# VHH binders against Riboflavin biosynthesis protein PYRD, chloroplastic (PYRD), part 45

Target 1, 366 residues: Riboflavin biosynthesis protein PYRD, chloroplastic (PYRD), of Zea mays (Maize) (b6trh4)
Amino acid sequence: PRLAAGALSGRCQAQAAGDLDDAHYMRRCVELARKAAGHTSPNPMVGCVIVRDGRVVGEGFHPKAGQPHAEVFALRDAGNLAENATAYVSLEPCNHYGRTPPCTEALINAKVKEVVVGMTDPNPIVASKGIEKLQGAGISVRVGVEEALCRKLNEAYIHRMLTGKAFATLRATLSMNGIITNQIGKGADQSGGYYSQLMKEYDGVIISSDLAKMSALPLSREAGTNQPLCIIIAQGESSRLHIPSLSQEHASRAIVLADSPVTVEPAGVEVAVFRQIDLESILQLLAQRGLCSVLVDFREAGESFASLLNDFQEDKLVQKVVVEVLPFWLASDGLSNLAFGGSQSFPLKNLELRDVNGSVLLEGYV
Below, E stands for the ipSAE of ESMFold2; O stands for the ipSAE of OpenDDE; V2 stands for 0.75 times the mean of E and O plus 0.25 times the DockQ between their complexes.

## First folded at step 22 (VHH; framework vhh_podentamig1)

Design Lser (from i5 with Y99S Y106S W108S; at its last look DockQ between E and O 0.69; V2 from the best seeds 0.00; counts 0 for: pae E 4.2 > 2, unsure alone 61.1 < 65)
Fold by OpenDDE, look of step 22:
Structure Lser (fold): chain B 366 residues (1-366), chain A 122 residues (1-122)
Amino acid sequence: as target 1 above (366 residues)
Amino acid sequence: EVQLVESGGGLVQPGRSLTLSCAASGFTFSEYSMGWYRQAPGKQRELVAAINKGSTLYADSVKGRFTISRDNAKNSIYLQMNSLRPEDTALYYCALKGSEITGTKSKSLDYWGQGTQVTVSS
């Protein structure tokens, strides 16, 4: 009996077509979620799309911690059109009661027919309970559509949930001839510049005390953005640290981590004194404070600061590296062995290159 | 207070047309999806048509015959019912379904009018 090869091809094609549509709508979820970049921490960025009869009938994203989730906005937008529709969401809907009812209940109440989830929530509190709740209510649930994209969207959140440490990115500037410099590219720290964008996206920035003394604290110049917490590493400092660029009014925007007691100016800056400062402890501390991501800025790094990065790969303390290459050849006395980051060589993953106003920005994953 | 007031119902012969109106107040009308529901004697309330900011939905039984529209300037929705049938006989309700966001809290909105009777009979 010749098994009819024809029926399998149609189901596979229909499944493939369905899969393409699913991917399309999930990508839209991610696009929506990105609108809240720099605003959602410690919550993940989430986007939601309600689709009925091949049309988007509602859209939403989570705008800020303490605000409703993406599903709520999408369902509000869809209204009655959500009934018997498919909801796409970049992250597993929550099932716990917080400040708002759980998103699972909202979806159930809206009588959606199907929910497509980009990824499960790595938060142990969620642990697929949202999916189970939806399924228990008779809603069809598919998981893992554009999962890699959804994970990338919330890489810092995921990392914090899984490790208890802030996602760390190391940033440095090099000359064309490989010399580490304390400069950043032209316009990089201005509105629209890559550094300004990083300051928008990251919850915190770690800098040396020398940088804090010599320059303005790192800030985003993007409109309407939150500023990152400035974590100042003060090793071997005198009993007094003056941060000239910091006003007393903004003292809460900085914290000083010191290996000895230090008086900080302006007054009001939090000082934490550690017997030994190490990167792991810092990243744990930041995670405990609700920071998901931190940029380690290598400008004006001394030996003590550089030592924080020793063996970061082995200990998996840094997840991403950003290197700006300036279009300059800098004078050097002989071969400079400017190395930071430990004693091991390793390949970087997923290397990306961007032209940034005449400089080259390289990004890679550890 | 949210108020929904339906009008335009009545007795009509099969094949005739009616236009229902719903005047809404007490909320930002343009931000919410609105709908028409109907309940026939001995039957459950069912969705007839819905309209959000850019899309419409119709029950299969009324597709091609009924048209829902909204006028945000008048805070009103309408249901143009053409080619009416005896099976369209029901109490028709205007409804607001949505969510209110107050600070960090969200509340489901589910408001109904008093209804307007539509009777289709020879």
Scores: ipSAE 0.033, ipTM 0.418, lowest interface PAE 3.8, mean pLDDT 89
Fold by ESMFold2, look of step 22:
Structure Lser (fold): chain B 366 residues (1-366), chain A 122 residues (1-122)
Amino acid sequence: as target 1 above (366 residues)
Amino acid sequence: EVQLVESGGGLVQPGRSLTLSCAASGFTFSEYSMGWYRQAPGKQRELVAAINKGSTLYADSVKGRFTISRDNAKNSIYLQMNSLRPEDTALYYCALKGSEITGTKSKSLDYWGQGTQVTVSS
């Protein structure tokens, strides 16, 4: 009774296929979660997929802060088919009782057999509480499927939970020969372009006063988007600042951070005056305002705005860098002006790139 | 008020067929899954078949013999039971399970009919 050579490979392939199926369903959870990008802050983006006998029988995502969680929508879809199913969730199910039952109870009441979790809750006070509740009810729990993808999805939420500070990204555009430019890539600010997507994903965008005076304020052109708060840095500004693209009806879309009293037009724009403007004090104010993510959009930068970014890697003020490289060679008087900020060299981590309409978009972590 | 009313049970000889019906009211029928469960004497209630908007699911013991279907215009689900066996003898229940979402609120659903008896005699 020697086993045939193919018999053992069949079960091994089924186990490997099961692991690949787990990754597939978790990636679907992330895809679903991203449908709510820009709408859930300060809550994380979460997706849930319920699978029975190799078929998706329910799916859902958390659509907006104050709405039900992803698991509830997925269980609504699945209904009776959730019993003995596997539920995939990109973030550990909540076990906190609010005005509605927690997601752990919903999964337990549905009698799911197994829950597969992308990542545990980053909040150390409640970490693993959802997992423990499910296990206590006899539900099998596996953790860590596509964890890196799930963490990247909510990097701002995680940073906020661990540090109390907003996640900060620096964005700049360079020519091929390393000259910082004020124009962004062709179509980048149109619907579907990377810049429009960034404006959808961040709670706030920091810009120079020169950009605010010269151009329309940054916004997303994605459908149904909550627009980011525009944070305008006014250093050495005269007693008046005029923002031509901003109407009084939309004054709440902007705040001016100044180093001296400034009268802003249109009326109704909030002004905060600092003894000294630096990146740390800006980020502190924005965190107190409840922002979980902030983009520093390096365009039309004078020397004072650029100085905010001196040694931006220190004290982990900025976590991420996004650089667009345009397919242009710009005229210069010699060696190009490639860099700004800093007296210290440091490596970027996890460098990634993609092609965006003929330009290259680079991202890396400080 | 959710109401589920089963009908169509009875005594039937092995190898014959029977169709169960469940009339539903008190909720938006087309939005939710529905299921058939059965409970034989001395056994736990078990899922027989379930249907949502795009999927069906069957217990292994009934695959190929039973078919679940729904008619949204009549707010009804059906269980076509072919090639009946004595071990199919049970009280059959129609059930609505899952989650209900109303605005920002949610609750678990767990509604059952009274059941209809199916007896397969030899």
Scores: ipSAE 0.296, ipTM 0.751, lowest interface PAE 4.2, mean pLDDT 86
ESMFold2 (binder alone), look of step 22: mean pLDDT 77; pTM 0.759

